# Ledger of designs, part 15: VH-VL binders against 7-cyano-7-deazaguanine synthase (queC)

Target 1, 227 residues: 7-cyano-7-deazaguanine synthase (queC), of Persephonella marina (c0qst3)
Amino acid sequence: MKQSSSIIILVSGGMDSAALLWLAKKEFDKVYAVSFDYGQKHRVELDFAKKLTEEAGVEEHFIAEVPHLKGIKGSALTDRSVEIPSEEYPEGPPVTTVPMRNLNFLSIAASFADIYEIENIGIGVHSVDSPYPDCRAEFVSAAEAAINASSVMVAKKKNRITVYTPFLGMTKTDVLRIGLELGVPYEKTYSCYRGTIPPCGECATCRQRIEAFRSVGLEDPWFKKER

## First folded at step 4 (VH-VL)

Design s29 (from u2 with heavy chain L51Y; framework fv_ucenprubart)
Fold by ESMFold2-Fast, scan of step 4:
Structure s29 (fold): chain C 227 residues (1-227), chain A 124 residues (1-124), chain B 108 residues (1-108)
Amino acid sequence: as target 1 above (227 residues)
Amino acid sequence: QVQLVQSGAEVKKPGASVKVSCKASGYTFTSSYYMAWVRQAPGQGLEWMGYINPSGGSTWYAQKFQGRVTMTRDTSTSTVYMELSSLRSEDTAVYYCARGLYDSSGYHTPFDYWGQGTLVTVSS
Amino acid sequence: EIVLTQSPDFQSVTPKEKVTITCQASQSIGSSLLWYQQKPDQSPKLLIKYASQSFSGVPSRFSGSGSGTDFTLTINSLEAEDAATYYCQQSYSLPPYTFGGGTKVEIK
């Protein structure tokens, strides 16, 4: 049934990390969560991450601040002078790219994993529709290698740390199908890059979310007449 | 100038539905503003009912009203609607629409402009 | 749900005197608090946003202060036109953005 091990999940408050959190609760004995405050415009997602982790019943939810990413210039997610685009993601890294974001996040999560002797780090990356270099399989492999090369827990030959990426090679629609089967409360997930409450429905993340729900014959909970 | 103009007073029987309108003017209806509905029973305080983002049409309803409130918008007329079903005597109140803003500085200024209010009386 | 408790419920004040209204939150809300004025048979009007920032056109006699759980609205010198009910509201957390119960201010 469940793996007799522990995992720490990177939880953003969005759909994919919510699906990952619910999957981890099914597959692992102990589930921890970490969320990141990096000065993102959609910081309200941290409040959704807190509600999701409370509902899932994690062992502990860590909030890690990433101050050097706050106010980073040139990214629409952190630089207020750069407008959030309403277009679909084009090929190549979009203006919403935060440099080395997932690398920073995995490094911080790895510190928690090493300290608490947690064997797995879960990240909800899916590569088929991501323009971000730090969401690809080759990045995950390199990050896992670096984590294990630098781990005190691994150096003592007690256990290795695995970066758990069950959604690699899946579309957002595939991940949504899995989450629906797991009973994820999608009405409690939030992805809007503009940070509005309710979500704007016009940014790339909102549009992708709406399309994912339509592809499975459902309406996004945020856009139902009653929610 | 920004104006929010609401539909006129209504008298309904218990069990009926009421639909109140709020027409916005003086700003771009589908910009960064959202619209809230807030009610006030006679002699009582303010009670938030929910939000709608006119841009994409997304909504957030207060738990108390989920299942019997519906908020919609018509972008061609810059109008927001609030429909409340299964009316009870305790739903007698003045219903207000109010505009909220997420400004570029990151501060939220909910309810900078308010409609004039719509009295809904529920009596048999 | 964040609960806002206002005090006093009612006060009758001599013109030109200082009025203080308090709003206490059930948990820390940073500076995410607003103050509204509602005169009889009128819609509420925004006075103060983000605990201490005056809204456009609001007379300088109105000021807000506080952070965390304890907030105050001050009217330095009460005028006859200030007879109204005053409400605080929080916009810190996820909805609902709750209101306080209100404080009615009238002239003696």
Scores: ipSAE 0.219, ipTM 0.681, lowest interface PAE 4.7, mean pLDDT 84

Design s32 (from u2 with heavy chain L51W; framework fv_ucenprubart)
Fold by ESMFold2-Fast, scan of step 4:
Structure s32 (fold): chain C 227 residues (1-227), chain A 124 residues (1-124), chain B 108 residues (1-108)
Amino acid sequence: as target 1 above (227 residues)
Amino acid sequence: QVQLVQSGAEVKKPGASVKVSCKASGYTFTSSYYMAWVRQAPGQGLEWMGWINPSGGSTWYAQKFQGRVTMTRDTSTSTVYMELSSLRSEDTAVYYCARGLYDSSGYHTPFDYWGQGTLVTVSS
Amino acid sequence: EIVLTQSPDFQSVTPKEKVTITCQASQSIGSSLLWYQQKPDQSPKLLIKYASQSFSGVPSRFSGSGSGTDFTLTINSLEAEDAATYYCQQSYSLPPYTFGGGTKVEIK
């Protein structure tokens, strides 16, 4: 916990942002959360984000709409004419790519940070070899620079806003190990790109989380048979 | 036509377990449909127990039944199973399977088709 | 947990009369309410989904209305075959999907 420090966490309702939220509650005095409605097919993830932030006990949870990303053509996450694949293609950006998604999200979070005079913005990006350009270290560094150049709070206080990315360079399994140690209620996280409830178990995000749990000797709570 | 056919009546002693089956036909079993289990005690109302997604086998159980209920499926026979352990006299009920749909538009259509029901009697 | 309260518990009705059954939710559920019919010794049958949309094959005398917390099932002109217990159910957001206590309709 950092004395007198505050952070706003980007919470999707998925595993990685849940781990980040629990870590932030340990490390910061005041934790805020923001979640985004961008017309994603897995909109039910927002309901899980609300439950997670309620359980974590954040100062305030904001839901921000991103209407220009709703119905965007060509992305399997937002374009209903494009099927969500059962297997991730290993070369090039996946068909689930939403252009500039994290840039839009960070800029919106930065607006909240500026208004509420919050000094840190947390985003759960991980994986050293991400296929998404807006999940890489270079992007995070550029976004942080732009945020600080634009911030009224920074100009007045002469104190920088930090984009907090504690999981950068970690695998999903590494992030899961941290979350388990922190006591994250993973049964309250949701990652299925198809938006089915219960999750489909076949899309790339379902397979990634099932494999992450298997890697630590556990069964994904959604797929646990318990006898 | 969509049809859900359940296994026959069971009589069990307190403390035993029971496994009820529900065989689906007339649609693609592993599509976007899920299968729910709903019970009804004699002369009482309907009580949702949980559901399973036959595609990946993921489950969501009502808190009251968590730890006692297990739902599984066999995709080769298009059959869903509901196993309830540590049976008590108040578990005496007709157990129904029912088909539902949840899609990415946020629409949920629960229980458009129901099985005929399986009477489970728990008595000493 | 969302609680659904149905009224009345029981009604004995003359054929051709109008029957009204109400269902009240403990919190707003939008239009995420369904109505089922259960005849003696039979499984429930879906009548109405999304508060007001008739399921296929359901007679036109059945209609649903309402939104938020207050919902109504109406049988415009009761037929003998309509003797049954009627249940409302909510499907709002995440489970559990709770049912009302039921309304038994008996033909006089």
Scores: ipSAE 0.033, ipTM 0.601, lowest interface PAE 6.9, mean pLDDT 83

Design s37 (from u2 with light chain L94F; framework fv_ucenprubart)
Fold by ESMFold2-Fast, scan of step 4:
Structure s37 (fold): chain C 227 residues (1-227), chain A 124 residues (1-124), chain B 108 residues (1-108)
Amino acid sequence: as target 1 above (227 residues)
Amino acid sequence: QVQLVQSGAEVKKPGASVKVSCKASGYTFTSSYYMAWVRQAPGQGLEWMGLINPSGGSTWYAQKFQGRVTMTRDTSTSTVYMELSSLRSEDTAVYYCARGLYDSSGYHTPFDYWGQGTLVTVSS
Amino acid sequence: EIVLTQSPDFQSVTPKEKVTITCQASQSIGSSLLWYQQKPDQSPKLLIKYASQSFSGVPSRFSGSGSGTDFTLTINSLEAEDAATYYCQQSYSFPPYTFGGGTKVEIK
């Protein structure tokens, strides 16, 4: 039986947050979604997030703007003067790093959770060796602690807010297997950092996505030779 | 100045294959652009055949042509090729290449510059 | 696949008159519509992108409008050089990209 509880899911429009959204619909009674506009080159993913949340049947889908991250200098993801690499992640933090992106996202989601009295926040972080510091277990634990220390709902009701991270420690392939079993419409997901239609197939997220599908014996719907 | 220069007219028999070339100049061939192929039968409208990313070589084809169209590129000559096999009389058309602009707003690949067209006639 | 229906198929217009061409999509495509002009024996040329944004060098008499399923290309004051076939194209659903059937505009 699914929980008699509410969750708000961070939905990017990509394949990992889509799997999380479908899992949340199975596990929770009320599912909310929030997506973020931070001036990213792949802002077309916001339209894919809307289609996914409509199909999943969420209670409400919020679009939150993060204006201080718009036009951030030096990140290939937000600075249009910096080319998006056609190689997978190099050693150290990649040039696509947006400083404290997930911290900003979790804090905004926590505000919605506090206002709507939602006790769970879902984020699709995965892999123990993420090149992004704000995708690791240590970060999630610290963020959850900070959220609970500052929550009006928690202070009033004495119930904790849980950051729900079911894919932590999993590979992208593991997450894809779960999503396929749940019936996620992956043809409605979008991961390209360049923000182009069709997706470029060469940026780190396109390559990871293509390889994840290949690892389960399938072709990425965007790059299928037969359609 | 951006230019797309296509190979000359071809006359083919039914069952043959044709390979049309499109040479790009005036921009960085492997940066921020796709190349599309669009055909137009005599007196008819425009029909999209497929798209190639010249940088990585990824291709997308219209289902109607799947299995008999192949798009390739040669980065050393800034040239895209479209090969259509198992030709039928209804494949008689002008074949255009067109540059597709990367557009980060999404849902959009404007075809901003077009080649002059290559007439392919299929007759027995 | 998204089907685009253009209307009218053909119109003959007196110079300096306003020309209106419509393009209807079989489903909502937001603003993901383009307009092209093709003169006889020439390649198509891009006129309008994002339903309403003029491409560089396009005369100001050409304008686009609409969103969702209904789109319009307007030529405010027809010039002789505007005799051509006009095509809309959607880029919302891919693959395939699809074109409308075309509207032929000729001078009276």
Scores: ipSAE 0.119, ipTM 0.657, lowest interface PAE 6.3, mean pLDDT 85

Design s38 (from u2 with light chain S93D; framework fv_ucenprubart)
Fold by ESMFold2-Fast, scan of step 4:
Structure s38 (fold): chain C 227 residues (1-227), chain A 124 residues (1-124), chain B 108 residues (1-108)
Amino acid sequence: as target 1 above (227 residues)
Amino acid sequence: QVQLVQSGAEVKKPGASVKVSCKASGYTFTSSYYMAWVRQAPGQGLEWMGLINPSGGSTWYAQKFQGRVTMTRDTSTSTVYMELSSLRSEDTAVYYCARGLYDSSGYHTPFDYWGQGTLVTVSS
Amino acid sequence: EIVLTQSPDFQSVTPKEKVTITCQASQSIGSSLLWYQQKPDQSPKLLIKYASQSFSGVPSRFSGSGSGTDFTLTINSLEAEDAATYYCQQSYDLPPYTFGGGTKVEIK
């Protein structure tokens, strides 16, 4: 049974946000989407986000620019002087970390939610041991509290805004299993940090994606063996 | 300057396989550029076959060529290969390699530079 | 797949005349359209990218326009060296890529 409410989903064009989008279409009456241009090297991901939202049939797809995150020094995702590594650093936050990225994204999504009177904001955070502080349960709870404390919609005694995180505590394999059951077109998702076409197969996100598919007995659509 | 230099013309019998090479120079082979293959039958238009990322070797083949085409690369020689198997007379064509880019402005330029072409003739 | 329909198939034009070639997409592709020139026994050469942006070294007499489903390549004043087949191509799909059927332009 679908809920009689609306949600705005943060859509990156990657696998996890695609699974979230398809789940939201099943669970909510009205689904909106927002994607972010923050100067990331893999800007081609935005093109896949647009195609995914078209296929899902969202009410409206917003593209929000985050110019203060462009050219962040030291982050491999935005600083072009820093190469995208072929392996993740085993200790602490990866070199691909963008400071407070999800906080900025949730704040922007909350502005759309408040303006359009949308009661839920969906974000595809997952993994019990995330190396990113802004992907953890504590962060989500604090962000939801701050959003509700500052919302014009909530202040007028309408409804509270809920941050919807159905994949929190799940592995990437768990999320993939859910997406496969929902019929997500994974051949239309893109995760490569280097932004190449086709994906590079060597960056951390390509390796994680390939391994996730192998864990469910499938080949990643981008890396199928063919002759 | 960017140059793509292809191997010479080939004559093959039906049922055989052909492997065409494309050597790149004038840019970093394993950078953000991909390499595509496009063919043109005599007197006909252009037909995209597939593409390869020289960095990791990932490929995307056109549905029509699935199961018959294989694209590979050798990073030490900056060369991309396209092998087409189970050849038919309808595969007689000029085969081109072409470089593409997704640029930093968000524009996608599929084929900015092309090889000179390789004529493959399939006859008995 | 996105189908591109070019018209006309063939055009014979007097030198210095204006040439107009059209390309129609089966669905909206925004501005994700390119134009190529191919002379006999030569490789295609990129002329226009993103519907209206000239590639480096392309003479100013070539221009592209349009968005959505209808696109035009214009040669403002045809020169003898412009005798060629012209192809449009979409890059809206990442991939697959599709080409128009081509328009052959010859000099009278």
Scores: ipSAE 0.031, ipTM 0.585, lowest interface PAE 6.6, mean pLDDT 84

Design s43 (from u2 with heavy chain S31D S104D, light chain S32Y S93D L94W; framework fv_ucenprubart)
Fold by ESMFold2-Fast, scan of step 4:
Order: structure tokens, then C-alpha cells, then sequence
Structure s43 (fold): chain C 227 residues (1-227), chain A 124 residues (1-124), chain B 108 residues (1-108)
């Protein structure tokens, strides 16, 4: 798969995008990365994205601002008046939902892909039962179609852009097993929605992360004894 | 406005433990701040020991001090504690608490304010 | 660990002269470097954050510059009250944080 192939990976600094980044380095000749600043409370995750991409040795790491998503009212991830829940994911779309976040991200990544003539866009979506509408297979297929219908590169070269989603249908534990096999430095990944140092250990993403490590017989690097 | 007030000087025998306190005032203790401990041996440089998030109580210790240091907090008194066990003469130092901030600008400002320091002397 | 090397270790400077202190990191740390001032028998005080941003209340004669591995603290015109030891600190690898060895600045 490697010969003459290129990909741009959406890197958040979290576990899933880190596993995707390391997998992409194995499977593609040239790997680019893009990370997004959308005013999220866990903006510290961007610092970890920078460390991860530097360690992976990507061709270029882009930081894209998404200012219209900053301060969105009603989302616990961006609205400072809405508390981050300490419970696991509830029924229906959670209060941490940012409207069309992944659509904005894929559109921005597609712009970089078009400019740099990159043929693949990688996004670390996983789990068939995701509560976020823009993390599902249906959304990914529609976004890929829209990207190809609007691409200048595709119109000129007749080569399509593929949205690469190798973890679709996998659990967080499945993705972690793949990342451990690939040698991902998980001590350099960060997922806490509260944006605290050290991570809070109570939000949905912290709970999922701790449980994923426990399920493979390991302690989360952030929550080891004497940490 | 922001003040970090530490407990008084301690003299300990080798093998003992010491517990130093740091009382915070002038800001919301459990907000977007963390507290770190940094020590300085006489005539020497600064050495980071670890940090604690006062909101959840989660901690991160430097490898050199793992197994000997414990950091805790009391949210009702806005106080953090650093306990160092199995003291050696090499642990003689001024111990500082220092506030860190992770702000919305994407810049982290570790150690914007420091306590006055607590001298711990370990002598036989 | 990221090692920070400061130079010079010691400087004796005439009042009103320009002082330059350098800090070199063992690996690239972007702009995640801070500068502190420590006067005898006092706690350190933050001067500069994120390589070049002055902390509140810091006199304008202090400035920071650099990125990657090479950083500089400049005191544009040394005043008597500036006699102190200056430390750089990296926050790229937080935690663990590491400090430079310090540069002592004395007035002639």
C-alpha cells in the first residue's frame, strides 16, 4: 500500500488518532498531519498532538483554527458555562457534542489534501454505536462524496480522495491493542475533556481510556501508582 | 492578591519523614490551576518534584522522587501538602510550592506564583 | 529528559549595560520556555513565558526571544535591583519539567 501513497491524518492528541498516526506511518509513503483549534476546554490536547507528530516524523504538521466553533453555547466542550459531566456517555447525543465538528475538520483537511495533492484523509472514528452523528459510517461516506465532488485535484487528475477509517467498527480496546503493537507512546497522549493537568479521571473520555488500558492488563500512564 | 503561604522550617533526622504545607489564597483553588513542588539545595539550582491538581487530587511525580513523595490537598482550607519520606542529608533544601495555569490561550504558564519556601534540614 | 544548558554561569556587569543570557535545549521545545529571576533568600519570580511573553508587572527592559533549541533573555539596561540568579525552564515535556543550571548576574 505504501508505494507513492500519501495521507493526511486528523491528529487530536488523544489515543485513537495516535494509533491512526502510527498505523499510517506503517501503511503510507508520506504522512501529513492536521490538528484543530476550535476553542475546546481540553486545548492542552493540542500540545500532545504536536509532540506525537514530531515523534512520528510526519512530512508537515498543520494547525488549523476553527474560530466559528469557539464559544459555541450549549456544548460542554466549548461553552464555559456548561459543566463537563462526570458520568459515562448518556442516551442520545451527549452535551459534549460540537455541531458538525468532524464535517468542519474533514473539509479543512480536504483543502490541505487538494493543495498538497494528497490522496487520502485519515480520521480515527471507531465504534458502530457512536453517540456522535459525525462519527458514523454514513457520515464518512457522505463527506467523502462531497469532497470528491468539490476537489480541484480530482477534477484535473481524475484521481479520487479516500477517507481512510481503519478503526470503524472497532472498540477503543481494539484500537489500543493495535496501537500497543505499533509502539505508540501512550504516555504522550491526552484525552481529558476538562483540560486539567493531570487529567481528571472522571469524565467520559478518562473513564473509557482507563478501562481500555485495564482491559489489556495495563495501567493508563496518567494514573499509575505514584503519578 | 495571589498568595502561597508555606509552613515553617523543619529539622529532621535521617530516615524520618517531613510534611510541608502550602496555603493558597487570592484565586479559586479548584479552578484551572495546579500546584507543583520544586526544591533547591543550598547554593544549587531548582529541581522539580511533582504536581497535584487540587480539583480532583490527581498527582504526577518526578521519577527521582517516586516511592518517597506524596502530594495531597484539602479543598476546604485551600492547602496542598508535600510529604517526603526516608529523608537523607541530600534532601536538605528549601522546598517551594508553585502555581501552574493551563489557560484558554493554549499557553501553559507553569509556576506563575511561588510560595516563600520552607527550609528542611536533615542532619544526624 | 530535556536538558537545558545556560551560559554564562556568572556575569559581572556595569549598571546600564545590556545583559544577554542564553539557554540551549537538548532537543526542540518549540516556544515552551520560561525565564525566572531569583534574588538572594527569595523565591523565584516569573519574568517571561512562552519564550517571549512578559509576565504581568515585569519591567520592559526584560525581553525573551528564540524558539526550538536556542533561547535568549535580554536585560536592555541593567539596574541595581536586577542582581539575581536567572533560570530558564522548559514546559514542552510537562511533566517532567526541567530547569537550566542558572546564571548569576552581579553588579560591578
Amino acid sequence: as target 1 above (227 residues)
Amino acid sequence: QVQLVQSGAEVKKPGASVKVSCKASGYTFTDSYYMAWVRQAPGQGLEWMGLINPSGGSTWYAQKFQGRVTMTRDTSTSTVYMELSSLRSEDTAVYYCARGLYDDSGYHTPFDYWGQGTLVTVSS
Amino acid sequence: EIVLTQSPDFQSVTPKEKVTITCQASQSIGSYLLWYQQKPDQSPKLLIKYASQSFSGVPSRFSGSGSGTDFTLTINSLEAEDAATYYCQQSYDWPPYTFGGGTKVEIK
Scores: ipSAE 0.018, ipTM 0.577, lowest interface PAE 7.7, mean pLDDT 83

Design s44 (from u2 with heavy chain S58Y S105E T109L, light chain S32Y S91Y S93D; framework fv_ucenprubart)
Fold by ESMFold2-Fast, scan of step 4:
Structure s44 (fold): chain C 227 residues (1-227), chain A 124 residues (1-124), chain B 108 residues (1-108)
Amino acid sequence: as target 1 above (227 residues)
Amino acid sequence: QVQLVQSGAEVKKPGASVKVSCKASGYTFTSSYYMAWVRQAPGQGLEWMGLINPSGGYTWYAQKFQGRVTMTRDTSTSTVYMELSSLRSEDTAVYYCARGLYDSEGYHLPFDYWGQGTLVTVSS
Amino acid sequence: EIVLTQSPDFQSVTPKEKVTITCQASQSIGSYLLWYQQKPDQSPKLLIKYASQSFSGVPSRFSGSGSGTDFTLTINSLEAEDAATYYCQQYYDLPPYTFGGGTKVEIK
């Protein structure tokens, strides 16, 4: 589809960033990855991010610590006193919301892009009905503008940084179909917010991935009774 | 202190079923932990049978035991169960439960604490 | 399935000597390897996590090293209480989490 020089991908270890990583390997000459340690309860997801990036054969995998997001009061993802809910995402921002999470992540990725002279930043945001404000098209557009207004590389070299969001407007099922065609090893992806093995199967992310697999006529590898 | 206490020894005839229990204490049973079952035949090595997430009750069984093993839990008593059916003499073994850990720093670690073991003898 | 091969199967060692046990994986597993000690008539006890990190309460004479496919457990100065069977276990990929065949260490 495209021929481009380089991209840095935000890799969480989950399904969507895994599909993005495999797509980037097909479309870009050089693929870098960055993963974030922000004190999340599902830190085991970082282990899967490491496995995925090694298997994909990225140029370099960075792990960036975001200490200011650790222990966020009231977020089930970082506040150890708050239970991870077993319900699907409600309308509006859910209790798992970490304030400005993707803004922090994109700004850090942009710093790497600026230093290493990488012209694309990939983020696996999808779903037109995301309950998270920092997963929406309006946010992505504003973030890209801010990155380009502040980039030393852009100022010197006149080349813009593009925030690459190929899945924006797609359903989880659409992204899964793309990943299956690309050969993503979904048995090596991990989405459970509780961080358990096997995954709990009851948190919002477990429910979403189980449903996505069933919508394409498959069982989620984590919940398959027969192998 | 973390403790896993298993049920007592069982003697069964071929074709019977056995159900072994493992009661957990000293931590929150349904939070960031899962429970696995590992067996050891006399004079042999360790063999993983499967595991269960106590929160959702989801299970993952080793292929060798699929169709014969069932793992369940009771969250009110912090107990997991392993039931093995169609017993054969080669199922004679010590059966262990073992806890998998997701620690406070987010590090995943399988099998940090083990139960004392339950001897199951299958004989005619 | 990832196969773990331990060597040697058996060692008889003089007290205070260094013991080395190896574990080889059939494919790369990063550092996702555990070492256990099992004394006669006892359950296994975790010694080493993430290939080289000591578990709490484990004596400093035990150490682990390696990554990828080749791993080593070392007991720097064998004590009488260390007579046991030692097992490696991988947790790199989806379950099953496979174990090595074990290495029995006896005192001469």
Scores: ipSAE 0.007, ipTM 0.522, lowest interface PAE 9.2, mean pLDDT 81

Design s45 (framework fv_ucenprubart)
Fold by ESMFold2-Fast, scan of step 4:
Structure s45 (fold): chain C 227 residues (1-227), chain A 123 residues (1-123), chain B 108 residues (1-108)
Amino acid sequence: as target 1 above (227 residues)
Amino acid sequence: QVQLVQSGAEVKKPGASVKVSCKASGYTFTSSYYMAWVRQAPGQGLEWMGLISWSGGYTWYAQKFQGRVTMTRDTSTSTVYMELSSLRSEDTAVYYCARGLYDSSGYLPFDYWGQGTLVTVSS
Amino acid sequence: EIVLTQSPDFQSVTPKEKVTITCQASQSIGSYLLWYQQKPDQSPKLLIKYASQSFSGVPSRFSGSGSGTDFTLTINSLEAEDAATYYCQQSYDWPPLTFGGGTKVEIK
């Protein structure tokens, strides 16, 4: 069923946001996209976000700068002095954590939603994101409440903004199965935290996507022998 | 400023190997830069052979050349090499190196090209 | 693989006439299409990037248009120096990168 409403999707260029983008194109009449430049080492992911949004045929693709996040120290994703680990830590948030990243991203997306009078904001969080506090159901609910309490559009029109999280109850493998059925061009998605072309295959995100593809009986397109 | 200078013409017999060089200058090498090899048989069109990344040395080859082509780089001399083995008369062509810039727009244009190296394969 | 089909293969054109070259992709490639000019005995030169954006130093008589599967290179007033073979190239899906078969433009 295709909704007769607008949505703005947070698109990173990675596999989860790509699946979300393709799902949104199926479910909504107007799809907008926003991607974030926060000084991440894997900036090549932004290039893939641009290709994905162009292929999907979005109404408009916004690139939003988050300059204060560029100065974050201690995060391997933005701090050039901190090495990207080849493994996840078993306890606590990983060193790749950027403090309140999704809160910043949702607040910026909400500004675009308010300006363009868009009623839905899509973010590709899923259940295996529990190590990051800003990827959990409790966070999504609180963020949605804060957005609606702050929205000029909601105050004037009394129409609520929904934070659309269709993958929240799913594993990464479940999300991949949905994306494969939707025809997502996964060979055009990029997840490597090190920012190399080809992807390094050793960082947490490379290992997770390789394992997700193996779990559905496929090889990651980046590492497929026939490629 | 940007200059790609290739090695000179080669004449080879069938079954031999040829190694063509491409010396780059006038730009900073980063992970966003690639070097492509593109060949052109006499009177024919352009045929992509493969890419090599400058910083990582990772390679992608066209399936047609897989197993016969090897692309390498020497960062100390800013030189990229293309070696083609088991040469046949059909490999007679001008071989070009070309710089690919993977820029912020997500495109991979070949913005600067070497002068070309004629490789003739004849018995 | 994405196949690029160029038309026409060859054109003999009088000076100052308009030249139109088409490039058709076997699947949608958005705007990820480039155009190159190759003069006799010379290396190819980039003319147009992003389907429609002129590369630095390219004369204004050259323009590109199109998106999806159908693309056009236009030379609005042919000059003698424009005698060349023109190639389109896609960068949407690689590897492999693919070129069109080329269109040879000769002066009458």
Scores: ipSAE 0.006, ipTM 0.448, lowest interface PAE 13.4, mean pLDDT 81

